# VH-VL binders against Ras guanine nucleotide exchange factor D (gefD): the designs that were tried, part 6

Target 1, 231 residues: Ras guanine nucleotide exchange factor D (gefD), of Dictyostelium discoideum (Social amoeba) (q8is19r433to663)
Amino acid sequence: GSNIIAQQITIIDNEMLMAIPPSQFLHKSFSKESKSPQFHDMVSKFNEWARWTSSEILSKEKLVERVVTLSFFIDLAKSCVELGNYNAANAIVGGLNHSSISRLKLTWERLSTKVTQDYDRLLSLFDLSMNYKNYRDEIKSTKAKIIPYLGLFPKDLIAIEEGNDNFTNNNLINTEKFRLLYQTIKKIQSYQQPLFTFKTSEPIKQYLKNISNGLSEEKDFHSISHKLEPR

## First folded at step 11 (VH-VL; from s01 with heavy chain N59F)

Design u02
Fold by ESMFold2, look of step 13:
Structure u02 (fold): chain C 231 residues (1-231), chain A 118 residues (1-118), chain B 112 residues (1-112)
Amino acid sequence: as target 1 above (231 residues)
Amino acid sequence: QVQLVQSGAEVKKPGASVKVSCKASGYSFTRYGINWVRQAPGQGLEWMGWISTYSGNTFYAQKVQGRVTMTADTSTSTAYMDLRSLRSDDTAVYYCARDRWYYGMDVWGQGTTVTVSS
Amino acid sequence: DIVMTQTPLSLSVTPGQPASISCKSSQSLVYSDGNTYLYWYLQKPGQPPQLLIYKVSNRFSGVPDRFSGSGSGTDFTLKISRVEAEDVGIYYCMQETQLPYTFGQGTKVEIK
């Protein structure tokens, strides 16, 4: 079931998270792949999770199979949230929100009420409103091990760097700026902890690591979507 | 402190409507949906429906389908349950409860007594 | 609709003694994600219900260790290892595996 696959996704995401040295977050290094290769590996995998979601749904020519696949990915995103893997959950939600998927009216209308509720709950969690307020409230209130949505750290670090001078008007070091930077880096490091909860399944893990093989390219999604459900 | 505070008791005649309010505080209102649950005098709990405070999407129990409308006003952090064409068997205490997703209904309002009597 | 059946409907318990409440569903509560969406609530006299146990066996925050849930499939049990005066009220099992959500009839627990 989706719980088993979510566990393996979480192992993969955590391995990538743990591999990112702190230097890749310093001095806006994350803006250049050559200075932040491990950070960009995790961003690339995030995009692969999203593309995988969309591509698998679009690969199902029969409506019944497409409904089952759509339901599976909603359950998978929920399972990721339950495990504290907000990074993969948000990626999967991104794939579900892709315009080529969201337009599939025949497919969406056949979801069960439970799956429809769960999708609504996922959308509310990852909503952009008030600087991701719902997501940020979620991760602040939990004491459990999580894998956070990686894409917010560059935004937060840039905001601290650009919103604060290094020196005050009296030529003193702006201690508050450096406290904010340190606290953010320390928070990132606090997420870099080993998992103790799940056993690795090597066949599933290897499949998920090589998932880009055979996926439709995003440039083709629109064309495939219109062939499946012309509108 | 997370709280759900409901409107006061109502006395109605058969055929009338009632609108119960449920004001949320202490959390982001759009993060969690609202369930409505009622309890007739001396009886057990009966789920009436669910509303997404994010999208306004609703699901209703079959028994009240067509007579109930659940709404949410994000500007006031208030959910509403409007029950129309009231019958004597609608006499109950009506609760709102926060949908904490897979945790269940973790926070409940104090209840609103609705009495339907000729 | 999934029918939830509780037994017994009433218990009278000497303080400090155990209590056990059974809940049976008309269908399996196991969902395709591998979870079982079975919950227990307590309604104390004059109060709204409060959550005790989520997903069969997980105690909600602040719930004392003397409460434990168990079971699988269609058969579930709530146990109170040592009943105290504040445990008096009506206990409900409830399922969220499918809509509509449904409750058991309730089990009234009293001190004798």
Scores: ipSAE 0.830, ipTM 0.927, lowest interface PAE 0.8, mean pLDDT 91
Fold by ESMFold2, look of step 12:
Structure u02 (fold): chain C 231 residues (1-231), chain A 118 residues (1-118), chain B 112 residues (1-112)
Amino acid sequence: as target 1 above (231 residues)
Amino acid sequence: QVQLVQSGAEVKKPGASVKVSCKASGYSFTRYGINWVRQAPGQGLEWMGWISTYSGNTFYAQKVQGRVTMTADTSTSTAYMDLRSLRSDDTAVYYCARDRWYYGMDVWGQGTTVTVSS
Amino acid sequence: DIVMTQTPLSLSVTPGQPASISCKSSQSLVYSDGNTYLYWYLQKPGQPPQLLIYKVSNRFSGVPDRFSGSGSGTDFTLKISRVEAEDVGIYYCMQETQLPYTFGQGTKVEIK
């Protein structure tokens, strides 16, 4: 079941989250990989979760298998949300939203009503309108463990950095800017909690750590998608 | 805090239509869908359908398929259920309920009594 | 459609005594994601239904500890460890494992 896979994804994502020192969020260090290697490892894995989703669906030549695979990834994203792993859930939704996937009309039409509802709920959650309002409201929940969507922290930190000078017009330190930066970094640190609730499945974890091996490249998605469903 | 407020009671003749409103407040309307559930006098609960307040997608119970239209107006945070070609066995209290995903139907409207009589 | 069957349909309970309601489904409520989408609702007299238990055994926010759910597959139970006067009403089990969502017939709980 997808809940077991989601648990292993969450172990992997949490290990990467725990490894990011706070210094990688300071002084826009996240804009340079050399200054933020652990942050970029987690961003890279986010993109791998997304590409894995798209590639697995596109690898299924038979319509029935493709529908089962599409259904599995929707259930997997939901399972990630239930565990508080919004980072992986958003990555998987991104892979499902890829234009080469969303165009597969024959496949999408065959989803069960339950899976179709769940996909709609996932899209609502990660909708970007009003600065990700639905997502930001969601992570205020009292879940015991939250792995946030990592990509919003650079956006928030850049807004603070660009919207505030380091010094006041009297050449004194702008303490309000640094208070805002500190609050954001403390929020990130509040998510860096150990994970004790799931046991590791080493075969599944090994597979998930190496998912990029053998996946189709994104540049090929369009041609594969049109071969599968030409219209 | 979170609430769903429904339109008032309706009395209709067979063959007419009814449109029940369900106004949401206290939360982001597009975040959660709406279920419609009815209860005939002295009877249990019957699910009628679901609407996404995000996309407008709907799923209807087979028994009412073709006679029901569920809509959502995001500008007024209001869901609607329009039931056409009314029969006497459509007499019921109609509830809207918030779809809280895997938690279930966590917030219910007060109900709208629809009476269909000749 | 999944048929949900409740027993008993009516229950008279002395205040402070336990109560137990059974719900059986016509097919397994275990979904392919590993979850079981079985819910319990209470409809107090003159009120809309309210959610008590989600996914078999989880109490919804604000639901007292005296309510507990259990079961698996097709057989489920709601227990009230000490029935209070405010617990009077009709209890429904419901499944969301597949559409259409279906409710049990209801169990009316009254105080003796």
Scores: ipSAE 0.831, ipTM 0.925, lowest interface PAE 0.8, mean pLDDT 91
Fold by ESMFold2 at other seeds, fold request of step 12:
Structure u02 (fold): chain C 231 residues (1-231), chain A 118 residues (1-118), chain B 112 residues (1-112)
Amino acid sequence: as target 1 above (231 residues)
Amino acid sequence: QVQLVQSGAEVKKPGASVKVSCKASGYSFTRYGINWVRQAPGQGLEWMGWISTYSGNTFYAQKVQGRVTMTADTSTSTAYMDLRSLRSDDTAVYYCARDRWYYGMDVWGQGTTVTVSS
Amino acid sequence: DIVMTQTPLSLSVTPGQPASISCKSSQSLVYSDGNTYLYWYLQKPGQPPQLLIYKVSNRFSGVPDRFSGSGSGTDFTLKISRVEAEDVGIYYCMQETQLPYTFGQGTKVEIK
C-alpha cells in the first residue's frame, strides 16, 4: 500500500537531506550547481517526484485506472505527511496540480468523498498564501523528526540577503542580518537527523531512485492530457 | 491554546431557522476543517457534516441535506452551521469539532443547546 | 452507511478493575491506503466528547496508558486496565473510513 512506498520515499529524501553541507545554503551557493551539488540532487529528486505523479496518471488510458492512480497519489501524499516528509508530499501535490492533471475533470469528479477531503487538506497545508503560513505553523508545532519542504529555505535566505545591508548607517557590521542567516541554517541542521524507524526495501528503493526511466517528458503532458479528456 | 467557542443556547419554534457559530482560536483557522456533530437529549452522537475552512467545500449527512448550510469566515476565524425548517427532532446539543485529519476530531466546542418547541 | 454496534451499552465497574468495550462495524474499516480509521471518544458527564484513541490503537496526546485499543477489519475493542473515577462517562467508537462518519450507540461506564 501507499504507506510502504511513502516510507521508502522518506528514506531516500532523508539520505539526500543528510548529505547537504550547510555551506551550500550560504552566499546564495544554491543558485549554482557546482557550489551546491547535494542541494541540487534533492531539488532534482523533488522534481522527479512531481513528474512521476503526473506521468503515471497520464499513462492510464482507461478512466477507471486513471481514477485509481489519482487516488493512490493523493493517498501517497497523505502518507508522506503522516511520516513528516513534507518535501515529497509537496512534490506530489505539485504533480497533482500540474495543469495537464488538474484539467482531467472526468477523473477528478470520480474520486471518493474521502479522497476529495484529503486533497483539500493537502492543498490547505501547502497553500502559498501568507508566506506558506499553514505549512510553517505545521512544522513549528511538532517536535517529531520531519523532512521539510526544501525549496522554502532558498526563498527565506534570499529574502534575508536582499532585505538587509551588510553594514549599518554607521558603517558597523549589520549583526542582525548574520543572526537571521545563522538561525535559518541552524533550523535546517535541526532537521538533518537520521531515521531509525523504517525498514529499507532495496527493490522498492532502487525502483524509486531510478523513477525517471521511461516516464513521459513534461513537454508531452499537454498533448497526452487532451487525448485522454479532449474537453 | 486551541479553542472552539460556540454561540449560546437557542429556543426556536418549528419551521424556524437557527445559526450556530463556532469561533476558533490558537491555530491557523484555514489549516483544519470543521465537523458538526449533534446529540439529542439522552442519545448518542450524530455527524451532520464537514466544511473545509480552506476552500468552503462541504459534505452533509443525508438526514439534513437540503436543510443545512455550513459556512466559514476566515476573516473572523468563525464557522457557522445554519439549520432551517426546524423540527422537534432537531432538539439537540450541537457541537463543532476540529478536523485534525488522520487524528480525528481532536478539539470540540462546548456545545450549543438548540430547543425546538411549539 | 457503515453501522457501528457497541456492546455492552452499559457497564458498572468496581474501581481498579478492568473494563472492556466491543465495537463492530457493518463492513470492513480498512481503507485502501492500509489504514483502519477507527476512533474512540469519551464523553464525561456534562462535557463535550474528547478523543482517546485514533486509528484503532494509537493513544491521543495526554491519554493515560491504561487505555488501549485493538482489533482489525470489523471487530474492535477498547480496554481500560484499571478503571478510575475520572473514567466514568459514555464511550463511543466512530469510523472515518468513509463518509458519512458514524458513531456507535455509546457505552456508559460507571462506578459500582
Scores: ipSAE 0.803, ipTM 0.914, lowest interface PAE 0.8, mean pLDDT 91
Fold by ESMFold2 at other seeds, fold request of step 12:
Structure u02 (fold): chain C 231 residues (1-231), chain A 118 residues (1-118), chain B 112 residues (1-112)
Amino acid sequence: as target 1 above (231 residues)
Amino acid sequence: QVQLVQSGAEVKKPGASVKVSCKASGYSFTRYGINWVRQAPGQGLEWMGWISTYSGNTFYAQKVQGRVTMTADTSTSTAYMDLRSLRSDDTAVYYCARDRWYYGMDVWGQGTTVTVSS
Amino acid sequence: DIVMTQTPLSLSVTPGQPASISCKSSQSLVYSDGNTYLYWYLQKPGQPPQLLIYKVSNRFSGVPDRFSGSGSGTDFTLKISRVEAEDVGIYYCMQETQLPYTFGQGTKVEIK
């Protein structure tokens, strides 16, 4: 079921999270892959989770199979949220929200009420309103181990860098700016904790690590989508 | 402090309508949906429906389909349940309960007694 | 609709003794994701229901460890290892595997 797949996705994402040294968040290092290779590995995998979601749904020519696949990915995103993997959950939601997927009216209308309800709950969690307020409230209130949505940290760090001068009016070092940067990085490090509750399934893990090998390219998504549901 | 506070008791005649309010506080109202559950005197619990406070999407129990409208006002953090064409067997305590997703209904309102008598 | 059947409907227990409540569903509560969406609620006298157990066996936050849930498929049990005065009320099982959500008839637990 989707719980087992979500566990393996979480193992993969956590390995990548654990591998990111703090230096890759300093001095906007995340803007250059050569200065932040482990950070960019995790970003690349995030995009692979999203592309995997869209590509698998689009690969199903028969409506019944497409509905089952759409339902599976909604359940998978939910399972990721249950495990505290907000990074993968948001990636999968991004794939579901892709315009080539959201337009598939015949497919969406055949979802069960439970799956439709769960998709609504996923959208509410990752809604971007008020700087991701629902998501930020969610991770603030949990004390359990999580894998946060990685993409918000560059935005937060850039906001600190550009919203604060390095020096005061008296040409002294602005220590409050550097304290804010340090506190954000300390928060990232607090999420870099091992997983103790999941068993690795090596066949599933290897499949998930290599998912790009057979996927359609994003540039083709709209063409495939229109062939599946021309209206 | 998460809480749901419901409107006061109502006495109605058969054929009338009732609108019960459920004001949420202590959390982001659009994060979690609202279930409505009723309990007739001396009876068990009966689920009436669910509303997304995010999208306004609703699902209703068959028994009340066509007679119920559930709405949510994000500006006041208040959910509403409007039950029309009331019958004597609609006499019950009506609860709103927060949809805490896979945890179930984790926070309940105090209940609103609706009495339908001829 | 999934019918939820509880037994017994009433239970009188001596303080400090165990209690056991059965809940049976008319069809499997195992959902396609591998989870089983079976819940237990307690309604104390004069109060709204409160959540005790989610997804068969998980104790909700703040619920004492004398409460435990078990079961699979269609057959579920709530156990109270040592009943206390504060545990009196009506216990309901409920399923969220499919809409409409449905409750059992309730089991009234009293102290004798």
Scores: ipSAE 0.831, ipTM 0.926, lowest interface PAE 0.8, mean pLDDT 91

